# VH-VL binders against Large ribosomal subunit protein uL10m (mRpL10): the designs that were tried, part 224

Target 1, 224 residues: Large ribosomal subunit protein uL10m (mRpL10), of Drosophila melanogaster (Fruit fly) (q9vpl3)
Amino acid sequence: RGKINIQRPKAPHYERARVVAVTQPKYPELPKAKSCFKTRAERTQQQQENPYNEIIAREVRNWLDHSRLVAFFHLSSITADDIFRVRVQLHKQNLHLKSYGSKIIEQAVKNTRYEAIVPLFHSNHCIVFSPDPEKTAALLRIVRRVPQMVLLGGIVEETMLSRNQLVAYAQMPGLHAVQAQLVQTLSQAPGHLIQQLQAHQNSFVQVLDVHAKNQMNEETPKST
Short names: E, the ipSAE of ESMFold2; O, the ipSAE of OpenDDE; V2, 0.75 times the mean of E and O plus 0.25 times the DockQ between their complexes.

## First folded at step 14 (VH-VL)

Design ha123 (from ha1 with light chain N55D; framework fv_anetumab; at its last look DockQ between E and O 0.33; V2 from the best seeds 0.00; counts 0 for: pae O 6.2 > 2)
Fold by ESMFold2, look of step 15:
Structure ha123 (fold): chain C 224 residues (1-224), chain A 119 residues (1-119), chain B 111 residues (1-111)
Amino acid sequence: as target 1 above (224 residues)
Amino acid sequence: QVELVQSGAEVKKPGESLKISCKGSGYSFTDYWIGWVRQAPGKGLEWMGIIYPGDSDTRYSPSFQGQVTISADKSISTAYLQWSSLKASDTAMYYCARSFLYWGDFDYWGQGTLVTVSS
Amino acid sequence: DIALTQPASVSGSPGQSITISCTGTSSDIGGYNYVHWYQQHPGKAPKLMIYDVSDRPSGVSNRFSGSKSGNTASLTISGLQAEDEADYYCSSYTSYSDPFVFGGGTKLTVL
């Protein structure tokens, strides 16, 4: 009983801005001293960042523990205004769009049954959390018209589902008993289905890598 | 069946107030945007504003900001468009229409409310 | 007050194909794939015919198709029928603060 939103600790707006910055590529700034060895400021900064990382990791654990629906997406290039309008639309359906650094995800799921999801976060990503698994259909209906978000899979009622299984779940008719029975049946799938999801993810990343390298080769000017 | 039923035609004088309604049925009223569209006689469609009745999130076209008020009463599944002081140029057909997405299509339309403002 | 540009009128004979253009800017039609087309018969409310550039709602004839190139979207009606005589409007998403813009409308006459 109880909604995940009331149990989720709110991060300060300063820390929320830093979490958003982790999802956006930015070059790291060099230390003021430009020292080859760690300065006193760098050691202090490293020590100060330790509690920050754990606070964010606890936020992710809280979302995972209190969400009956979790969906994972690959996120293509999208403007800040466009991701904001999508976040607002999702929020109206009790769907919470979040992005976290891969190291924070790794820390959050370490030694849990969800550790297998860590490879999904090596590239640009976002996660949608909800306490309401019946909102899966609304989620897919929204995202179908957001081509920058590509569904990778999800978790429903503590069970990992592939992309196709999640889509099938969303199309179930009324009566929660029927939906629970389908999730139970899908959760008994062999580890091959989980490996297929990971293999499709790896294949998709591989295709993107080949495409990116092909574009870089085409743009290389002749220097002679 | 999804249906949007609008209030009846109105004949008003300049300076009078008016509030017209749009009642939605056959769907979850609080899960869809309701937009208002004006069509002056013999002219095209013009977007006025949109509301999400679930949380009253409201946006106006710049041409209509401050000229009209859009509201909703989710307890009776009804959206409203209102003027505090009508002008002769407000003579038009007014449609309500619903959209699932803020950036989406208007898939169902009301029958329209003809507002005539004449001195 | 900014509208998408459509021709004022087009005409065709039964059985022919016709295309209605809708031209905007890089901020609307050029920047998004959220272009929609509406049909309006005299005295009736508009009806959605095409959404997201090229998708048809259930119950709309496959004689209606949509496309876009750059800042111009197009509605094509194949095999014209008498009942296709109506006004046609395009619309597009533009921005979060002002999300919709309509075209000026095109009157289709079936000769």
Scores: ipSAE 0.693, ipTM 0.855, lowest interface PAE 1.2, mean pLDDT 80
Fold by OpenDDE, look of step 15:
Structure ha123 (fold): chain C 224 residues (1-224), chain A 119 residues (1-119), chain B 111 residues (1-111)
Amino acid sequence: as target 1 above (224 residues)
Amino acid sequence: QVELVQSGAEVKKPGESLKISCKGSGYSFTDYWIGWVRQAPGKGLEWMGIIYPGDSDTRYSPSFQGQVTISADKSISTAYLQWSSLKASDTAMYYCARSFLYWGDFDYWGQGTLVTVSS
Amino acid sequence: DIALTQPASVSGSPGQSITISCTGTSSDIGGYNYVHWYQQHPGKAPKLMIYDVSDRPSGVSNRFSGSKSGNTASLTISGLQAEDEADYYCSSYTSYSDPFVFGGGTKLTVL
């Protein structure tokens, strides 16, 4: 019985080799670690093929319609971890950080009052939504600490604001405080008006009195 | 008005457990972080940890990790700091303070709780 | 333990301007604009005086101002008053895992 040469096993008979070749489990090639960095072009292409684009567009519209505060940001070289951290912080303030493709945004806002925002979405961007406009200050405070997030503008109470206007808005005292100040100012106005009206009346009376006195003096005959 | 009221002074022995409290009022308790800061007698301020009562997300300073437990009950607007076993070195003033943001300043402080651990 | 460095003590006469420095690293003061200053009187809780390097809370005197250059933040108190005598602590954001660090504190004496 010939020594089985373990180092050079005899090739199996052609038929056996064929069966073995066919019965070898084809393990799916491990997906080549596609670099997690999908190019902008790849992302855009994937968005076009997604049957759920309409659903997502509706979601975006829903967010826009129900938000009293919307802020638009440019994202520059931010990591997923950083985004996550920011998202958590924002969420704790009832601020919702979302990112959508430009095409989805375009579809979502087409023929709506929000159509003017489309030019803001030419680069990597994110949107923050909130039902509470009073959270503007909180939002700006959070994102100020995130240099990768650049404020582009926003919508507050259905009004489009520039970056500077949004910052100014955040610095204003709360609506209630402003209202209180207005009420105080308005409450003081009538008093001042009354004083001014009274001053004019008093001056008029004085002039009339002087006139009356002068007329009386002219009627007194010079007793020679 | 925003106010943080802490529990009263504690005198304990080594090995005893302790739980002190901080009650917030005048604001939405679930929207702000509550931090704990230790100050040993004659020493500086030391950050211990912080909790977000809204979801009980809790962070500890590395120096205090595993040494204390921070918790909150949002139903009664109260945060807690607790020890399972006190040491003499735990003798200090403990402050709770509100933080607007995770990385933010402490804008409102409790009056402090003095904890004395002596044999 | 990463601590911010403050002078142990600073003194000034009434009416003078004094500055307290707080030195950190590129990972804290140098990395972020989140430096805060607290005033603490004896037997009292700390009070926030400056936040985010230079911003003042409502009710804080405009005599208090903050600045930063590189890894060093500064608290300036102008027109020094007797009531300003206290301990002052700086703090900074550092990292997500360890968000807060305090300085060692500075005792301000008004002569």
Scores: ipSAE 0.016, ipTM 0.556, lowest interface PAE 6.2, mean pLDDT 83
Fold by ESMFold2-Fast, scan of step 14:
Structure ha123 (fold): chain C 224 residues (1-224), chain A 119 residues (1-119), chain B 111 residues (1-111)
Amino acid sequence: as target 1 above (224 residues)
Amino acid sequence: QVELVQSGAEVKKPGESLKISCKGSGYSFTDYWIGWVRQAPGKGLEWMGIIYPGDSDTRYSPSFQGQVTISADKSISTAYLQWSSLKASDTAMYYCARSFLYWGDFDYWGQGTLVTVSS
Amino acid sequence: DIALTQPASVSGSPGQSITISCTGTSSDIGGYNYVHWYQQHPGKAPKLMIYDVSDRPSGVSNRFSGSKSGNTASLTISGLQAEDEADYYCSSYTSYSDPFVFGGGTKLTVL
């Protein structure tokens, strides 16, 4: 049930950033032996070239490590005002809506069990994190009324779930035996799950309507 | 059963203070917004404001900003609407109603509290 | 001030269908599918009849339906019954800073 505070969610805080800034050289001296000094300066600068990206990648990894619920969404065209409205509503349920660049996500999950999610983020996306997997039902109840957010899948208790599996999980709060069985089943067929997540990533129609017909049928409306 | 129960009718004089209540039961009170809606005699519905009891986040209609105070006590699942100094024009029926979403529908309503302000 | 425009009254006979319109702007009804309809009998609290343009809550007759075209939302009541006689209010989301606006209300008379 642990709660993550958005202001201090185990990300680097200002005091550490300040210490790092103070220890960095402010006024570099020109090197005397250009070739050797340039190589070392280049390595030092390489480590510092994208300190922001490195810090944010660590933040993403921290969110993943400390969230028992992670949900992935495709994000269609939405105004800043509207996404802020959704972010505030989600935050009230201890659900934390975040958006990160695809390269930062790749950097954060590289060499982890979640590296397979990278292809989901090749287009507009957002992620919802929570330390509380019981909030999955609340998450889906909110998002079903935000048509711009299309559920792709998620991670619950370190187990990757497709959209349909996450929806099924949401309907079983307090049914611990059934939840455990679902999670166990997923660990036996990870290949099928990954393919399902990729299929969702490329589909932007009829996501919440489980009764909608598949586009396999050739429907030819008559226009006359 | 989900229900919202409001306090009883009030008869007040101009200049008096008043605090009316709306008690929720049968659901998780801190997971829903509580909105307040005013209806003057023979008139339509006017949204006054909304509060999220879980963190007391409150938003007011521009017409009622500074005219009333909305608050909630999550320990007793009760929301409040308060006036520091009533006016005769405050005579109206006041409804509380619940919404799961800030932009959503009011799916359950209180029975209403009639406030009459006259000298 | 009322931001959404509804006709003051509408009438019909038992068994007929009637439609109540609710007209706003591109910033409310035209911009979102967050249009809700409430029924109010005299001396009673409002009751939610339709939410998100066309969805019905459990317990609401399927004679009630909703739709939207451009900046106008409509509530349609088919097979009119005497108990449908009431005031009907539409509402819409507008913005984060001012989330709710109601229509002026429509008195339905079943003649």
Scores: ipSAE 0.804, ipTM 0.918, lowest interface PAE 0.7, mean pLDDT 82
ESMFold2 (binder alone), look of step 15: mean pLDDT 92; pTM 0.939

Design ha124 (from ha1 with light chain N55E; framework fv_anetumab)
Fold by ESMFold2-Fast, scan of step 14:
Structure ha124 (fold): chain C 224 residues (1-224), chain A 119 residues (1-119), chain B 111 residues (1-111)
Amino acid sequence: as target 1 above (224 residues)
Amino acid sequence: QVELVQSGAEVKKPGESLKISCKGSGYSFTDYWIGWVRQAPGKGLEWMGIIYPGDSDTRYSPSFQGQVTISADKSISTAYLQWSSLKASDTAMYYCARSFLYWGDFDYWGQGTLVTVSS
Amino acid sequence: DIALTQPASVSGSPGQSITISCTGTSSDIGGYNYVHWYQQHPGKAPKLMIYDVSERPSGVSNRFSGSKSGNTASLTISGLQAEDEADYYCSSYTSYSDPFVFGGGTKLTVL
């Protein structure tokens, strides 16, 4: 049912300048989208300087507020085609993979209970959001077979969990009450979570350091 | 107990249409991809295409794009493989198999549907 | 079409170990750790034996193992048994537009 008023307005009086403006095609400047031809460094610089940062931070807060499952990952080197494949697979399970700059995340979580997550985003990162915490098992099953994504921790039913606690949560039966009780039980020592997340981040850095040193030794082998 | 059950053997003439089925049971049908794999007599396995029943997202092997249609009916947990006009070269065993990941392994297979196309 | 290269046949005696190779390119086997192995007995559907290069599904004997070096993946069967006589197929992920490619298959004879 659409009712359309078809009364035509009376012809207005036009000045010469307005008549010229109406008769000439005019395309207003559209907001510039980030081009796939721009380098990652140029995209990062434009993102930091772009006045839309508060709008994106608001988007992040909206995702946090409306997601009952949030998982944080370190993201190793991965091609655009491979991350697209992973994003599509996650989307099939109502899991939404997002990447935001560290300053935007800091701005989004400032003065909230989630402010403690900011240190996780000082390196390459991504976040998976879902309104459905029962999808935690599906999430872990998918990312287990994406070696570039390293689980750091997450938030389930507004409770911060370590990697091990998320794994334990995923193994529980799909009863909402049981899952809520598990989240409360696993979160009994909140200080322990931050220490675990930092330890895992440091362990990953150590693995990267060892790998880098091994690569240097390979390039300059046969020393005395 | 996960099971994929395929329709029975078919004997057809060139030019005829055909639709074979693959019914999944014992798992969440909409959470897994269903792939179709062909095996010509005495030959190896050849991937034809894959479908995600939850949203009917379908991808075909370049060799089979335009030659077959893959579809699914999630209300009855059944995937389909269809030909509009069969050729003698379509004579083969056809398998359906499920995969949790688009890039993953096929962990359960149907028993196969033998399709024979001869004049 | 067959893009991955396998030997047409291999043979061994009970108790021996054999290896079946599967060679591709840097865009499939060399580019990803998504290599899978299937066993097919005559007249039957394939069965998954190894996934992601070296992982075994529950219920598959630990006599079956997988590995990869460069563009070549290998399936090794130790302690050969008569029931291992079958065709073996490798497969690999290749691209989003064409996600699966199979090898030509290897007939294992246990004599």
Scores: ipSAE 0.793, ipTM 0.909, lowest interface PAE 0.7, mean pLDDT 82

Design ha125 (from ha1 with light chain N55K; framework fv_anetumab)
Fold by ESMFold2-Fast, scan of step 14:
Structure ha125 (fold): chain C 224 residues (1-224), chain A 119 residues (1-119), chain B 111 residues (1-111)
Amino acid sequence: as target 1 above (224 residues)
Amino acid sequence: QVELVQSGAEVKKPGESLKISCKGSGYSFTDYWIGWVRQAPGKGLEWMGIIYPGDSDTRYSPSFQGQVTISADKSISTAYLQWSSLKASDTAMYYCARSFLYWGDFDYWGQGTLVTVSS
Amino acid sequence: DIALTQPASVSGSPGQSITISCTGTSSDIGGYNYVHWYQQHPGKAPKLMIYDVSKRPSGVSNRFSGSKSGNTASLTISGLQAEDEADYYCSSYTSYSDPFVFGGGTKLTVL
């Protein structure tokens, strides 16, 4: 932990860049049919007993520490095939789509400057990381065409931004000085930004609940 | 101004090799997919394949897999479509077009390259 | 094997409205909102008219509109003009392994 002025995100480590360069897009294997109730209960127990949570939490902290762009999304129902094509397209732009359980995220950010993001992950979610904040425009251009991904907010150059502030940032001409000035201007009231991120999350969840209920009501079996 | 410029018309004999080109300008060439679309005389549009010039990730239509090779040279912002051995049935207009997304629309098209294969 | 079905031809008079259908399956048009429409005049390259079912690119007349219901997408042209006489093709995303299919095309004749 440090002071905001002292904490400056660095570019991804050379080893990570090398691993990314070696990793080629792979078609995701279709999951096999789910097992019986016993296997599902055992899987739930296995997840709770999983000793890897701290290892994954360290991975999350590493992504946060080495990414100058972090974007948070609500993720609606999407097939494995569809999320894979989105992940591949994002990767072409040095944008790395990751999904982590909410408990792992909480463990990763507890007692850090990022702890405020935990409430964003109480529903289905995913995170996009990049060492390059100039890719924010490319990110939004891609996700605009993926209706299952809804932008909640993010972090640019260590500064928390609401959805609208990220959209504004993406529309800037790409001048480094102008973008840095915009980030500072948009982030001068952190409490207000947190409230905006929470409001968007709560409003979206409510809209999804209404939409789901409306879809179920449309299936009401009333014959004329 | 975004533009895709294709190589000129070709007249070939069966069995000959051919490589046609599509040069992009006015945009970041490595940020867009380039697709190839064939149109036989009097017929409709048929996609052949697509390439991402930034890493040469290439996908082919099942109908054209193994019949043509798609490649790109990002240093000169040019994509290519090539045949090792042409057939009379390869006679067609060939278009290149760009797409920002793998699943997206083709927003700009080249003017087309007419390939005629006859003895 | 034709993935997307379009009528071979449609006709209209100047000032009328016409609709061109494009029918697929639940794995393409029915499963995604990635339906695009292209206009092609004789001897020219295709031009994008509609993308993502109903969206217009900059510079395309608002006389062109798109919609989708189930496995069928539709292109509607209102206030027909002579310059609209062309071939129209629909396309849809299908899968990661075979991402792109075209319809057979529809020839629009205007008086």
Scores: ipSAE 0.799, ipTM 0.915, lowest interface PAE 0.7, mean pLDDT 82

Design ha126 (from ha1 with light chain N55Y; framework fv_anetumab)
Fold by ESMFold2-Fast, scan of step 14:
Structure ha126 (fold): chain C 224 residues (1-224), chain A 119 residues (1-119), chain B 111 residues (1-111)
Amino acid sequence: as target 1 above (224 residues)
Amino acid sequence: QVELVQSGAEVKKPGESLKISCKGSGYSFTDYWIGWVRQAPGKGLEWMGIIYPGDSDTRYSPSFQGQVTISADKSISTAYLQWSSLKASDTAMYYCARSFLYWGDFDYWGQGTLVTVSS
Amino acid sequence: DIALTQPASVSGSPGQSITISCTGTSSDIGGYNYVHWYQQHPGKAPKLMIYDVSYRPSGVSNRFSGSKSGNTASLTISGLQAEDEADYYCSSYTSYSDPFVFGGGTKLTVL
């Protein structure tokens, strides 16, 4: 509440975002421009001047600035009906699942403190936002039961956390957990985050392999 | 401790209205779905519907859509199952049960309410 | 509404192992790992025994295990005991409009 975005105040923004989150379509789609023969320069200029892209990028910046919990996920193939089910369930816990194109995310975070997250969005992805960091445990309890969503990491109270750190945070009680995570992060070298991101990519590949094997084992009947 | 307590047994005649209750305690009532499950005498379990008490979001099984009304009062941590006009075929045991997820397991169940409808 | 298919009855002797099957379609058991098993003693409410195919709630004996292969889920009870005699129901997620479907139930007799 002390921080003001001149173009989007916090309280009206969160009320509006809550209504929009419940009513939004499952997938964000760019409005298709009327198709006529155009030069490369004209197409590029129209893309850069597209008010839709800037509006959505502004929405992403507002979510990042006004959320005390942000979690990043890899999103495997999932039906429209299944992602809708997950979005509705998350919304019950004040958790807002958003999907944005990687180009829009890059535009939103360029020249901001969040620019380091761009590499996480080079493949299929989604983001969960919440004003309530205490909902981290609820988030993980829900997502544990959605195999298509794989946690990559997050931001809690403006502090970047790896997947393992976010899981540990969810298990800690109250204010002492927040202080512990803050102290840990402030004592880390800046380069440590790059190492964690690279290790996470390797762990993610391993998790996908284990998940695929687990599904095959469940479907294959045990030999007599 | 987590507990779901249902209202007592009911004996009714066809055409009468009825409202039975399920009171949750020992947990955050508004953070869990409450489902209603019917069991006719000597028969299996059949899902009727589910409600999220925090916002009263309600869904019904196709077999029970329009046959019953499910509601909740979060101020007293109580969910309800209601009939406007009972039929003899409504004779059954009715269970409430909680689920954290819309697609999840029912981890705690009420003791059941026996409803008998006869002339 | 089409229920999941379970055998009407199964029997075993104390100390033996038995398996109860639950068969659905690719749109329920085959499409999701949201299969749950409930135990019901006569005159009592159901009790959750297994959730998400193979996980046990706290307090449930490790003699109970679950698995899935294709469109069929299975509940296995090892080291049968007299108190295991009960009705067993499977359930699965199907769709947003009909999130829960139950099997017809299996009566386990321990003789």
Scores: ipSAE 0.790, ipTM 0.910, lowest interface PAE 0.7, mean pLDDT 82

Design ha128 (from ha1 with light chain N55Q; framework fv_anetumab)
Fold by ESMFold2-Fast, scan of step 14:
Structure ha128 (fold): chain C 224 residues (1-224), chain A 119 residues (1-119), chain B 111 residues (1-111)
Amino acid sequence: as target 1 above (224 residues)
Amino acid sequence: QVELVQSGAEVKKPGESLKISCKGSGYSFTDYWIGWVRQAPGKGLEWMGIIYPGDSDTRYSPSFQGQVTISADKSISTAYLQWSSLKASDTAMYYCARSFLYWGDFDYWGQGTLVTVSS
Amino acid sequence: DIALTQPASVSGSPGQSITISCTGTSSDIGGYNYVHWYQQHPGKAPKLMIYDVSQRPSGVSNRFSGSKSGNTASLTISGLQAEDEADYYCSSYTSYSDPFVFGGGTKLTVL
C-alpha cells in the first residue's frame, strides 16, 4: 500500500476507515520495495548467523598472517584428479594450495591490510600459501606446467607484487638481501595499493591473452 | 653436473632376491621424483613406479604393484628397486630417471642395470 | 596393452626430413600437453629430446621439433644425420594412478 488516498467523496469517514482497516484482515499486493527489503534483511541475518563462514574466514586470515609468500591464481576448469596431483606436488615444496569462495575471501580481508585483493577473486580462483618465500621459484616452475592456473600476482614479505615482479623475485633465489632490495625496487613502496591492484588487473588481462594464445598454439611448433 | 649412477649387472636364478640401486648427485635429491623404467630384451620402455625421496611417497604402475618394492635413502641420495623372488620374466634392462614433476619429463637417466634371470 | 601407437620403423637419407607419429586417445595425448620424446642409441640409456609437446631441452639440436594435432603427437627431424639413427619413444601423462605411458618405439634408419 502506497500513499493514503483521501478524496472529497470519501473524506467524511477517514478516521473510521483507518480503524476498520486495522481490525479486519486485508490482502493487498506487497510492493516490490518492501519484498526486497525483507529479502535483504533475511540475507543479512543468514550471513551473520552462519558460523561456518566466519570459521573459514578466520582460517584464511591465519594463512595470510603466517605466510611470507601468497600467490593468487585464476583457475580454469580442471578435473578433481588434476587439481589433486597439483596440490600434492605443491605440498612437497611446502606450498599450500587453497580454494575459498569469493564471499569468504571478502569477509576474511575486510578492514585488513589485504582488502585491496578482493577484486582478484570475482572469478574462479585459488591461492597458494607458504611460510618460505624462497619457494617462489619452485612455485613458478611447477605452475608454468599447469595451464589451468594463471598467475595474477601475490604478496611477498607483506609487499604486493604483479606477475612480472614475482617472476623477477624468483630469479634471485638464495640472496635474501638482494631479494629484499628487489621487492622494494619493483613495488615502489610506500603507497600504491590501489595502483598496484589496478596494475594487477591490467596484467591479468594481458596474461590471459598470452595464455590463451599459448594454449591455441600447442597444436603447432612453438618455442616457449 | 647432475648424474644418476646405477649398480652393476646382475645374474640370478629364479626365486632369488635382488636389490639394485640408483645414486643421484649434483642436485637436491629430495626435490625430484625418481622413476624406474623397465626394458625387456627387444622390447620398448615400460614405467614401473616412482618415489619422492623427501617423504618416500611411492606410486606403482598397476602392472608392477606387488611385484617390486621401490624405496629411497635420502641420507645417501640413493633410490632402490627390489624383488623378493625373481622370475625368468624379470630379465630386462632397468633404468632410473629423475623428474621434477609427478606428470613431467625424465630429464636425466641412469646408465641402466641389466638383470638376467636364468635357470 | 595400453601403449601409445608408433610406427615400428621409419627411414630417410642424410639431409632429408622425417616425421615420427605417436597416437593415443583423448584421455592422454588429446587431453594434455605432457608429451615427451626420448632418443635411445643401442646399448645406451634414453635421452630426453622434446618435452611438453614442442619444448627442447638445453643441448638438443634445433633440427628436432615436436607438435600435436588432436590425439596424435609428432616428432620431426630435419637435416637428417647418421647420428640420428636410433630408437625413438614418445610418452604421455594419463592419470594420477598411472601417470606415464610409453609408445612402442620407432626405429629410425639413416641410409
Scores: ipSAE 0.790, ipTM 0.907, lowest interface PAE 0.7, mean pLDDT 83

